VH-VL binders against b7kms5. Designs and how they scored, part 88

Target 1, 80 residues: b7kms5
Amino acid sequence: DTFETVRNTIRIESEVDESLRQLCHEERITKETWLEAAYLYLCEKPEELAQVIQLAQERLSQRKAIADYKRAKTMQERFL
Short names: E, the ipSAE of ESMFold2; O, the ipSAE of OpenDDE; V2, 0.75 times the mean of E and O plus 0.25 times the DockQ between their complexes.

## First folded at step 5 (VH-VL)

Design ga7 (framework fv_miptenalimab; at its last look DockQ between E and O 0.02; V2 from the best seeds 0.00; counts 0 for: pae E 8.4 > 2, placed apart)
Fold by ESMFold2-Fast, scan of step 5:
Structure ga7 (fold): chain C 80 residues (1-80), chain A 124 residues (1-124), chain B 107 residues (1-107)
Amino acid sequence: as target 1 above (80 residues)
Amino acid sequence: QVTLVESGGGVVQPGRSLRLSCAFSGFSLSTSGVSVGWIRQAPGKGLEWVAHIDYDDDKRYNPALKSRFTISRDNSKNTLYLQMNSLRAEDTAVYFCARTSFYDSSGLKYFDYWGQGTTVTVSS
Amino acid sequence: DIQMTQSPSFLSASVGDRVSITCRASQGIRSYLAWYQQKPGKAPKLLIYAASTLQSGVPDRFSGSGSGTDFTLTISSLQPEDFATYYCQQLYSYPWTFGQGTKLEIK
């Protein structure tokens, strides 16, 4: 049978996207299959999975801080 | 003017608990983008990040300490806390509280203001 | 965890000397690195952030460079007040980690 799939729309840093796109082109794979393979591989590697989660937590914190900074700057430039 | 002042350190027996406080002024933890945290330094050793908490109560811990330490705050008192449980000799250190703020659009949290530290000695 | 290794651990130099301290990450951390100065008995002070950006109020004899895994802090002309221990910190991933420190002793 064919795989039952879901559509996900995700936003990632442009530098990361460019690097990932080049990797996928050179290795003849797709972003979706890379994501599936990476997750499945990491689920079998608890110590590496923990490291990836910690990186993800820092990146999430950075995105939030960037959004907060942009919001404050916009208020300053337009309203204050 | 930003200031942070730690208190609550002292000599404590292994296995016991201790709560550290950090009173700060010149900023509010309610301000978007601000976070405060704890960094410790064992005698003659380097710096070790313990935990931090940001303006929306998002908490991050050093995984080595997460099971024994809890970070919290009281915005009405402009005070940060570190609850330390099951203390061990290896927890002996000067505990600094420090603030982070964003300096640019990078979103990185650099420790720009520090307190003087409070000393915790875990001894039998 | 990302290990930060500083070289040298100890450095002795004369006033007026140019001094460089290196910091190496066990994996790539982009430019997500800060440098701190700690004087005996005092709290650390932020010197450099984002690998190469000088913190306000820090003398311009301090500079930072590097990206990826290799980073350098340079003091172009050592002053007596620069006696201190210097630490690098990575901000790429939790847990945040620091180098072991470089103790700078002025001759």
Scores: ipSAE 0.352, ipTM 0.859, lowest interface PAE 2.9, mean pLDDT 90
Fold by OpenDDE, look of step 6:
Structure ga7 (fold): chain C 80 residues (1-80), chain A 124 residues (1-124), chain B 107 residues (1-107)
Amino acid sequence: as target 1 above (80 residues)
Amino acid sequence: QVTLVESGGGVVQPGRSLRLSCAFSGFSLSTSGVSVGWIRQAPGKGLEWVAHIDYDDDKRYNPALKSRFTISRDNSKNTLYLQMNSLRAEDTAVYFCARTSFYDSSGLKYFDYWGQGTTVTVSS
Amino acid sequence: DIQMTQSPSFLSASVGDRVSITCRASQGIRSYLAWYQQKPGKAPKLLIYAASTLQSGVPDRFSGSGSGTDFTLTISSLQPEDFATYYCQQLYSYPWTFGQGTKLEIK
């Protein structure tokens, strides 16, 4: 069997990233392998997956809201 | 000034459908960061969030109501809608239309403007 | 879902009194908490957002405090127009949920 990886840029909220990094360090794993493992685990847990998806959607909404605020502020400053 | 005016309420039998409207002015749902939604209040009871929709057509629902209720908008008319299907007695309530907006860098949105509500009564 | 529990459900007080209403979340909601005032036959009115920020136009006798799970709405000196029902709301996670309400009545 062949194992190929795809390189992606993942942007993680700073506090979460720090906490995750510490965990990975302590457990001698990587964020990538942790994400892979977590996904595979959740694939076998449909209810838990649904909960994680909901949480992910909420976090995305929060990011969107922050971005919206920043854009609004920028626009306000532009037209002052 | 921001105003929201609900309409479409009435008396219906269980199992029927009803569509509520909310005409708003003083703001645009095309404006980034703005959303509008529905909150209902059963007679003598508290408040229950139903659904909301933002400027980017992102819709969020109360999971308990998602299968029966649909939120939509018509920007050209500055109108919010709530399609309610398979109505039940427990859906009897005043339905408020409300706007959400953010106030700080956290992007948190709160219901800062409300309509006076429209009454929906589901009874046999 | 996150349950919001207000205390007390009913409160009797007099004009000039200092009163506090508490709201407890079933889990941590940081500062994603709002307080509303509702009078009979009227829509709710936003009083406090982000747990402690006073909404524009709201008298400064109203204040909010707390974070995490325990929150408090305080009215430093009750005015006649303050007798109403108050609700807390969490916006930390969906579905957004409200407390059951606190009816503040005149003694």
Scores: ipSAE 0.189, ipTM 0.797, lowest interface PAE 1.9, mean pLDDT 91
Fold by ESMFold2, look of step 6:
Structure ga7 (fold): chain C 80 residues (1-80), chain A 124 residues (1-124), chain B 107 residues (1-107)
Amino acid sequence: as target 1 above (80 residues)
Amino acid sequence: QVTLVESGGGVVQPGRSLRLSCAFSGFSLSTSGVSVGWIRQAPGKGLEWVAHIDYDDDKRYNPALKSRFTISRDNSKNTLYLQMNSLRAEDTAVYFCARTSFYDSSGLKYFDYWGQGTTVTVSS
Amino acid sequence: DIQMTQSPSFLSASVGDRVSITCRASQGIRSYLAWYQQKPGKAPKLLIYAASTLQSGVPDRFSGSGSGTDFTLTISSLQPEDFATYYCQQLYSYPWTFGQGTKLEIK
């Protein structure tokens, strides 16, 4: 192990994570090597990278909306 | 050399709790692709997978045991734990600690190293 | 859940015999199958992984074959130390399930 790495925690939607874990298992890779490979692959493909960024932005918006809904539901139930 | 040693077994009454420990050496659970887990064997019966925990802290359980058993780890002590609650007579078994990792270039996970087991007996 | 069915459950054989044990998965598991040997009072020992790859240090009289749903463990010439119980296990999807075991006894 000659390369420097970092240990990070990320949160992935459970259904996506389950699918990704199965893919990685079937293809005999890890989640981190998949992530690294996907990013490096996209770095040389500007149009595909832009598509992935757009999807990521949409997913970020969806996750914010879900978080806002859960917070609002908890506040409503506290006053009931 | 990889070793795993279980402890914490014993005789307990139904409804009680036990915590099993597995001390391991020769590998780190923080290594990519590595997981450790528990497999049990009731007297005269076959092997049953209980639970395991991956290097990225993903935990998976046998659905029949999930409500009562909790797997955890302490990487600073190279130790895996199994908390067993609400024990029943059918939980009587030898509990083995075992490792999986990506074995060579194949990348497939298999239980390549096992401890010798610790015995749990649930009887009144 | 993927069920693993071993056949036979019990096998009597003599030293020097060639024997085969089969394992059938209820769904396709590609080659995500392991074979283990267990002697009384001991932990299981990995023999074969990826359906056909021999674990380091295991004698080459052991071999594995198959993919998909049907798998076979073969011992080409039984030795006295081979009398044990053998288990297959699928590791394709959770829960990771074992076959019920095959006890190989001396005749």
Scores: ipSAE 0.007, ipTM 0.698, lowest interface PAE 8.4, mean pLDDT 86
ESMFold2 (binder alone), look of step 6: mean pLDDT 90; pTM 0.935

Design ga8 (framework fv_miptenalimab)
Fold by ESMFold2-Fast, scan of step 5:
Structure ga8 (fold): chain C 80 residues (1-80), chain A 124 residues (1-124), chain B 107 residues (1-107)
Amino acid sequence: as target 1 above (80 residues)
Amino acid sequence: QVTLVESGGGVVQPGRSLRLSCAFSGFSLTTSGVSVGWIRQAPGKGLEWVAHIDWDDDKRYNPALKSRFTISRDNSKNTLYLQMNSLRAEDTAVYFCARTSFYDSSGLKYFDLWGQGTTVTVSS
Amino acid sequence: DIQMTQSPSFLSASVGDRVSITCRASQGIRSYLAWYQQKPGKAPKLLIYAASTLQSGVPDRFSGSGSGTDFTLTISSLQPEDFATYYCQQLYSYPWTFGQGTKLEIK
């Protein structure tokens, strides 16, 4: 093996995974090589990288908001 | 030569558990694009996908079996496992382990290499 | 779940015949279909993937066609070793599902 690699496990939304799977099949690439290429490409494009980071932050905030809502709802029902 | 060899089958009573093993050689489950899984076939019936595990540890299950079956691997032993709990008569089948193509690790996963199968009989 | 239906379930033919087996998906699966051959007491063997791509080592008398919902496996000139059960599989979405099988028997 000429490449030193690390195995990672990533959990993403099922609909995103399915779309990415279809893209990889149609373009004859793999999920890991898509991720590597996307990151490397964006690292050379500071403006686009910043926008992707912003989208990632928004998605993370949305997931946290949903978790917070569920927790608050549970507490409210507990004390009613 | 690349091989997959199943073991651990046998006769077991309903409600019991059984663990199947699949020893493979000639490839590593840490190789990018590799996935290995289980397909079963009841006597005289067709093929039914059970579960698979990818090189990146992503696990997928047949929804009908997910609550009772668990797929796992031990990379140091080049071995795949299927833990089967609460076995029922309808679980009687030959269980094959199979590897998918290296080309489409994240896309089309077709079973290009199969083991010989191990027989599980659930009877009282 | 996507249901895969094969037709016919049973086919009787002679050596040298041209035979076709069909597979129908309950919804569109593009070209995400594979064909397998299984002989009694043996594991299945991959024949065709992506609906029409022949697996390495498989004789060129085997061919696959179709897309969307209707697919065909064709054997242009049957040989004695081709008498087996054939299965289609959709790889479009989980859970992966197989057709019920088509048993090809000698006349």
Scores: ipSAE 0.000, ipTM 0.603, lowest interface PAE 16.4, mean pLDDT 84

Design ga9 (framework fv_miptenalimab)
Fold by ESMFold2-Fast, scan of step 5:
Structure ga9 (fold): chain C 80 residues (1-80), chain A 124 residues (1-124), chain B 107 residues (1-107)
Amino acid sequence: as target 1 above (80 residues)
Amino acid sequence: QVTLVESGGGVVQPGRSLRLSCAFSGFSLSTSGVSVGWIRQAPGKGLEWVAHIDWDDDKRYNPALKSRFTISRDNSKNTLYLQMNSLRAEDTAVYFCARTSFYDSSGLKYFDLWGQGTTVTVSS
Amino acid sequence: DIQMTQSPSFLSASVGDRVSITCRASQGIRSYLAWYQQKPGKAPKLLIYAASTLQSGVPDRFSGSGSGTDFTLTISSLQPEDFATYYCQQLYSYPWTFGQGTKLEIK
């Protein structure tokens, strides 16, 4: 209650969410505080932060490829 | 480590049934974008696609085999199955399971990880 | 079904040679073609996808070209480990079909 907070909505892969929920339950923390801690920790570790950003870019590319797959799959099934 | 391991092959008489299994480790079949399937190869011959199943449970079969073969998966066991019925001599082959682990910008998937195969021999 | 025909079916070559294998589709498949390498007693390995894109970890002596109905796999300088059978696959329509294979043997 002494901290000003902002509401955020994010969509993450279901398997990652399940793993993160399990971790938060076992350690008795929240997804909110885990996200804050992870970001703050990485900001002090520039080499590790760079590696995380690279992984994020790769995961974003994969999501875009999956969207393209759905489009191509419809084309294959309807025309051929 | 990511692996695909086939099992269930053997010698079987014509007209009988056989079920092949493919155990996966290091990834989940429920992962978005993952597709898995079966490809077979008769002795001294080329590759023939049998069936595949997408992460969204969409199943596709080689039309020549659809009436006799059924593909299924058990996500809790991370295992893919191929149920083969009314087996014929021409079904004699090494059966490979394979995964598509990526989708390129064209939206197409390619078999980038293969198991070592399991041998099915149909003989009287 | 789309028929995939490879040429030649057999190829004898020496280490250091440039070799090319052709794959022809019975109808237009755009660039929806992959190439695989299979060594005796082993599973196939993906070399090239989307007709010309090299799979990660595959040596750059391998290259693919073509679109529509005619495709070529080229090995610019053959190495001992390259003696294998090569297959093309169309991914344009179901059922997916493979070429009959090209067996590359040491001369």
Scores: ipSAE 0.000, ipTM 0.613, lowest interface PAE 14.8, mean pLDDT 84

Design gb1 (framework fv_miptenalimab)
Fold by ESMFold2-Fast, scan of step 5:
Structure gb1 (fold): chain C 80 residues (1-80), chain A 124 residues (1-124), chain B 107 residues (1-107)
Amino acid sequence: as target 1 above (80 residues)
Amino acid sequence: QVTLVESGGGVVQPGRSLRLSCAFSGFSLSTSGVSVGWIRQAPGKGLEWVALIDYDDDKRYNPALKSRFTISRDNSKNTLYLQMNSLRAEDTAVYFCAHRELFGYSSTDAFDIWGQGTTVTVSS
Amino acid sequence: DIQMTQSPSFLSASVGDRVSITCRASQGIRSYLAWYQQKPGKAPKLLIYAASTLQSGVPDRFSGSGSGTDFTLTISSLQPEDFATYYCQQLYSYPWTFGQGTKLEIK
């Protein structure tokens, strides 16, 4: 075997996960191989990579805002 | 060398529950690309797919059975389970567990290794 | 759901005969089709996967062909141990479905 692999645990939106699982099932690939292929493909497409990074930054900002809101709400409920 | 052994079948009254087990040896249910499932066969009838669970714990069910049946696994014991609730006469069948490997050296993308089956009879 | 229809449901043949069993899907399934052999009282045995790839250990008198909706299992020269029931299965779309089976009997 020429591949050394690492195990990653990642959280993604449940609807995105369901759609990706359906794609992987239909195309007979795994989430791991899809992720590897997508990243490698985009690394050779700088303009497309930049667009994907922009979307990722937007999604991250949304998740941070939601997490901050939930943290504030929990604090209010515990100490109010 | 791979073996699959089903157990837990028997005679049960309508409306009751039964849990089937499938013990594997020679491979792990946690192996990337592996799926294991349940297929049943009513007396004198053909094969019917029941449920599937993959290495990533993604579970798929025959829609006709999804509300009453639950597939699960115990990775520490290399054992597959099928929990069957609200059993009906039409659930009477031999239940097989079977291995499927999506990729890998011996990948077949089909049920390549089967257990001997365990018989479930639902009768009053 | 994808319906799988086998033809014929019953087939009588003699040792040495060439026989073919067909399987038709109600919609395109690419090459995601498997063929199984089942003898009375036994679990099914995988013969062919990906429509045309012979499983390791299966005699080369067995072959599969087809793609899309129409598939054929052929046994080039029947042997006594080949008298059994044969099933096709589509693995393209959930729920996975099997054909009704073809029982191959001695003439």
Scores: ipSAE 0.014, ipTM 0.717, lowest interface PAE 7.5, mean pLDDT 88

Design gb2 (framework fv_miptenalimab)
Fold by ESMFold2-Fast, scan of step 5:
Structure gb2 (fold): chain C 80 residues (1-80), chain A 124 residues (1-124), chain B 107 residues (1-107)
Amino acid sequence: as target 1 above (80 residues)
Amino acid sequence: QVTLVESGGGVVQPGRSLRLSCAFSGFSLSTKGVSVGWIRQAPGKGLEWVALIDYDDDKRYNPALKSRFTISRDNSKNTLYLQMNSLRAEDTAVYFCAHRELFGYSSTDAFDIWGQGTTVTVSS
Amino acid sequence: DIQMTQSPSFLSASVGDRVSITCRASQGIRSYLAWYQQKPGKAPKLLIYAASTLQSGVPDRFSGSGSGTDFTLTISSLQPEDFATYYCQQLYSYPWTFGQGTKLEIK
């Protein structure tokens, strides 16, 4: 009766982490089990899964834009 | 329906100061990823970036102009300004203000919307 | 500062021609390059951003390619309204710099 698990290290936005932490605390569940349950649930709902993937793509695009912008600012400051 | 309209150009003598304005509508400078800037073009010459101001009030300047030019904004009036001091004949140009939006699903990291320009002539 | 050099500076062509304009950066700028079109007496118009992404409302005969230091703007079948001056711009690092421009004139 043992589930085999893997350790994953992920970075998520602070506001999202704070909100998820509060939800997990209130519902007495862990971030790991939330992630597993959310993924499994969405795999059974193709239309909802597609919407989540779209949101993920939007957030990834925004994160890349922010990272690129910060890099440009750092480059300019270094070579002032 | 984003629009930008420059004003304040004219003929000015060397050594004097001039302030340009850019009235904008259809966007807020407080929106993350939005920035507005000034680009100039001397008669018969190419484009030269002057200055930029971001949603976080971060100001960037062409190093050749930083000591004489100041970019500022008044978000309550939806207006961008360029204060130009110690003007020289070499500053004679059409000055454009332009919009850039970096963040969003379909972000454009470039000047996507431009005003019509205002002409500054520095002569004796 | 990053120097942007366009080639050629002047180009004569006929309606229906395929034309290409190149832009070279003095150092790597990844895909932080935009192309603008400017007609006499008018403000520049954005054609392409992120080196290869076509701006909304721009005809699909315009395309951009390249990354790093070498970039190309291509017009697949030149139309009368395309005779203008074209500029590239790097948005990789401050100060932002433009190419010297390529003037496209009717042959």
Scores: ipSAE 0.000, ipTM 0.628, lowest interface PAE 16.7, mean pLDDT 85

Design gb3 (framework fv_miptenalimab)
Fold by ESMFold2-Fast, scan of step 5:
Structure gb3 (fold): chain C 80 residues (1-80), chain A 124 residues (1-124), chain B 107 residues (1-107)
Amino acid sequence: as target 1 above (80 residues)
Amino acid sequence: QVTLVESGGGVVQPGRSLRLSCAFSGFSLSTSGVSVGWIRQAPGKGLEWVALIDYDDDKRYNPALKSRFTISRDNSKNTLYLQMNSLRAEDTAVYFCAHRELFGYSSTDAFDIWGQGTTVTVSS
Amino acid sequence: DIQMTQSPSFLSASVGDRVSITCRASQGISSYLAWYQQKPGKAPKLLIYAASTLQSGVPDRFSGSGSGTDFTLTISSLQPEDFATYYCQQLYSYPWTFGQGTKLEIK
């Protein structure tokens, strides 16, 4: 109880989750501390931070495309 | 005060199944860095790690037991389970559950608090 | 799998003695090693983690040392309550493995 923290629930891709879990187990760190360290490190590296943001935007676009496809598929099945 | 209490042991025939429970208090298994494991000890023998489950439901098993044993939890009941299938005579042991906290309130990378164990005897 | 070998398997000593128990890993495990004490009919008790860090509440006569493959648990002045079986555990690589145990008996 020295650190004030918040609890968040996030959903990430299964393959990414497994890879990150393996890294955390091997290095004896937690997902939370890895996330905090990664963010703090990138805040001091504007060029790298911009690249990470771009990748995040691309991944978000991919998830949106998949969601749109699933909606279209559901509509087709609904009217078969 | 962290406590863990095992139950569900008993005498069972070879080939049967048994489910062990570990009721815990004084911590939450949803706390970052917390994990709980099962460790067993055959009569007069040493310690053998069985399985581990952590705060985000990542599960690790002793490869020798993975096909027959399943670890799970119910956070609403503060209870850990070990489902044991296709039991063999060599599974006869005291089964302990134990707390481990990697980077939380207590940064102890080891099993720091243990239950007293529940005895499983596989015998015809 | 990483094999953990303890030496000796049995040790006889008197109150007041300095005793050492060694634990050898079959491959390098850095400092990911813990020591436990177990008394007959009881659950193990953690003494040392990260090879050399004393667990809260454990008397300072207990100490751990070593890294890589060779580790030592030392009790600087043996007390009557210290007669027990001691186990080392590597937490470096799955599956986690324990040493065979060292039984410390009163002489």
Scores: ipSAE 0.006, ipTM 0.674, lowest interface PAE 10.2, mean pLDDT 88

Design gb4 (framework fv_miptenalimab)
Fold by ESMFold2-Fast, scan of step 5:
Structure gb4 (fold): chain C 80 residues (1-80), chain A 124 residues (1-124), chain B 107 residues (1-107)
Amino acid sequence: as target 1 above (80 residues)
Amino acid sequence: QVTLVESGGGVVQPGRSLRLSCAFSGFSLSTSGVSVGWIRQAPGKGLEWVALIDYDDDKRYNPALKSRFTISRDNSKNTLYLQMNSLRAEDTAVYFCAHRELFGYSSTDAFDIWGQGTTVTVSS
Amino acid sequence: DIQMTQSPSFLSASVGDRVSITCRASQGIRSYLAWYQQKPGKAPKLLIYAASTLQSGVPDRFSGSGSGTDFTLTISSLQPEDFATYYCQQLDSYPWTFGQGTKLEIK
């Protein structure tokens, strides 16, 4: 290895994963190198970084809402 | 260093299924940028790409074959598979597996190491 | 799908000759082209990738050139072991496609 690396496991939406895989194929890069480049680029751009963080917070909120709904539905199905 | 060996070919009747195996050594399919593909060659004809699987389990198929063929792997056994269903006379060919590495040591965007092939004959 | 056409399909030459084989793509493939050599009963062998990069271990009498749609494989001084069938492959877009092959025969 030319760099010391750390293994990370992440789970992203299927639609986003499909789009990112297509981009990586077309540009001849890997998902890990795209992620590294994107983060490093944004760290140099505080205003753009803030916008990305806001989008991330919105997406996290959406996932929590979906999880809450599924949890409530499961309880209803088992007890009604 | 890198070696691939195909097996599982044989004579089968039309409409049957067959599973090909490719045992490899000298690399890991878990290595970033590594992929392995299947390429076939009918008697006296040229090369035809069948399918590809990469380190991230991304699978690509020749659209003409996608509905009947499935590529998979078992990383614990360093083995690649090609499941072939509803076989037709047109599937008669030598089937090769081959290594491709976009990143890492070789950094080749092509099939750089090939197995010797396994022959599939679809005949009644 | 991208159609790959090789020219000529058959070529007769003598040891010591300079030989060129052309590969043409039906649409632009940038430099995502590879050349393979195949001898009877054997698996193909990679000669060149990225249109012009010589694979490690391949003799330097082999060279590749071109970009976009027109590509050439050249053997500067043909040796007895070079009589084989040659294939080009585009790796720009799925499905990946090969040329029909060029059979290089001794005169």
Scores: ipSAE 0.023, ipTM 0.751, lowest interface PAE 6.4, mean pLDDT 89

Design gb5 (framework fv_miptenalimab)
Fold by ESMFold2-Fast, scan of step 5:
Structure gb5 (fold): chain C 80 residues (1-80), chain A 124 residues (1-124), chain B 107 residues (1-107)
Amino acid sequence: as target 1 above (80 residues)
Amino acid sequence: QVTLVESGGGVVQPGRSLRLSCAFSGFSLSTSGVSVGWIRQAPGKGLEWVALIDYDDDKRYNPALKSRFTISRDNSKNTLYLQMNSLRAEDTAVYFCAHSELFGYSSTDAFDIWGQGTTVTVSS
Amino acid sequence: DIQMTQSPSFLSASVGDRVSITCRASQGIRSYLAWYQQKPGKAPKLLIYAASTLQSGVPDRFSGSGSGTDFTLTISSLQPEDFATYYCQQLYSYPWTFGQGTKLEIK
């Protein structure tokens, strides 16, 4: 049997990508297999999964706050 | 079937540039874990790894050669290139192109299919 | 750089002999070691990868063992077509490096 896969494009922070790339190179795994393994591991650990989801929500909130700040600053400067 | 065929070798004078090509078939460099590299062998000597390019366009070089050699690919032509600049007498060798699957689920973590090589002679 | 040292550099043997070639890494490389066979005028051929896994199509008289720093390639019963030069390669860390080669000659 062969694995059936789908292609996904995701955008992540450059610092995170560099760190993950180094880990994958050292351990001889791909980013795809790392993601699959991490998700499968967490699915068997509900309390740890909840913590990861909370971190993801916090990171998303931070990105939105930064975007909102830049938007507000641009609006302010248009009237100066 | 996976095949690789090198071309572009010849006799060149020191200080000149030369570009080698490797025409490949039977695989895609866009496939996760797939890589193609260049390995060279000077007359009567052993094997020396030159450079590697993998499926996500990550390029790795032998540090001794990085300043003078550049690896690149053209996926639309199924061709790999090695641009060699500032050639020296010690670059005289047979240059092999070889397939590797480093990080895939059927990974060999080795050069499993090799081309026949193209000869580069650097002499005045 | 990780240095790969093979021993012996030259080995004389007869058809039917059991032959062993060793390869030593200057640093731990886990099992990221490959063995290649090269005949005069030909490209190298992969024999063994991951230190001990036989490549498809390679005769089972070839075997590999070892991990970390010390590795061995064994040919259990030497055949006429086995007289060649053998190289080990570490694929653990860049730059990838090869051993100097072991030339297996007819006695």
Scores: ipSAE 0.006, ipTM 0.651, lowest interface PAE 10.5, mean pLDDT 86

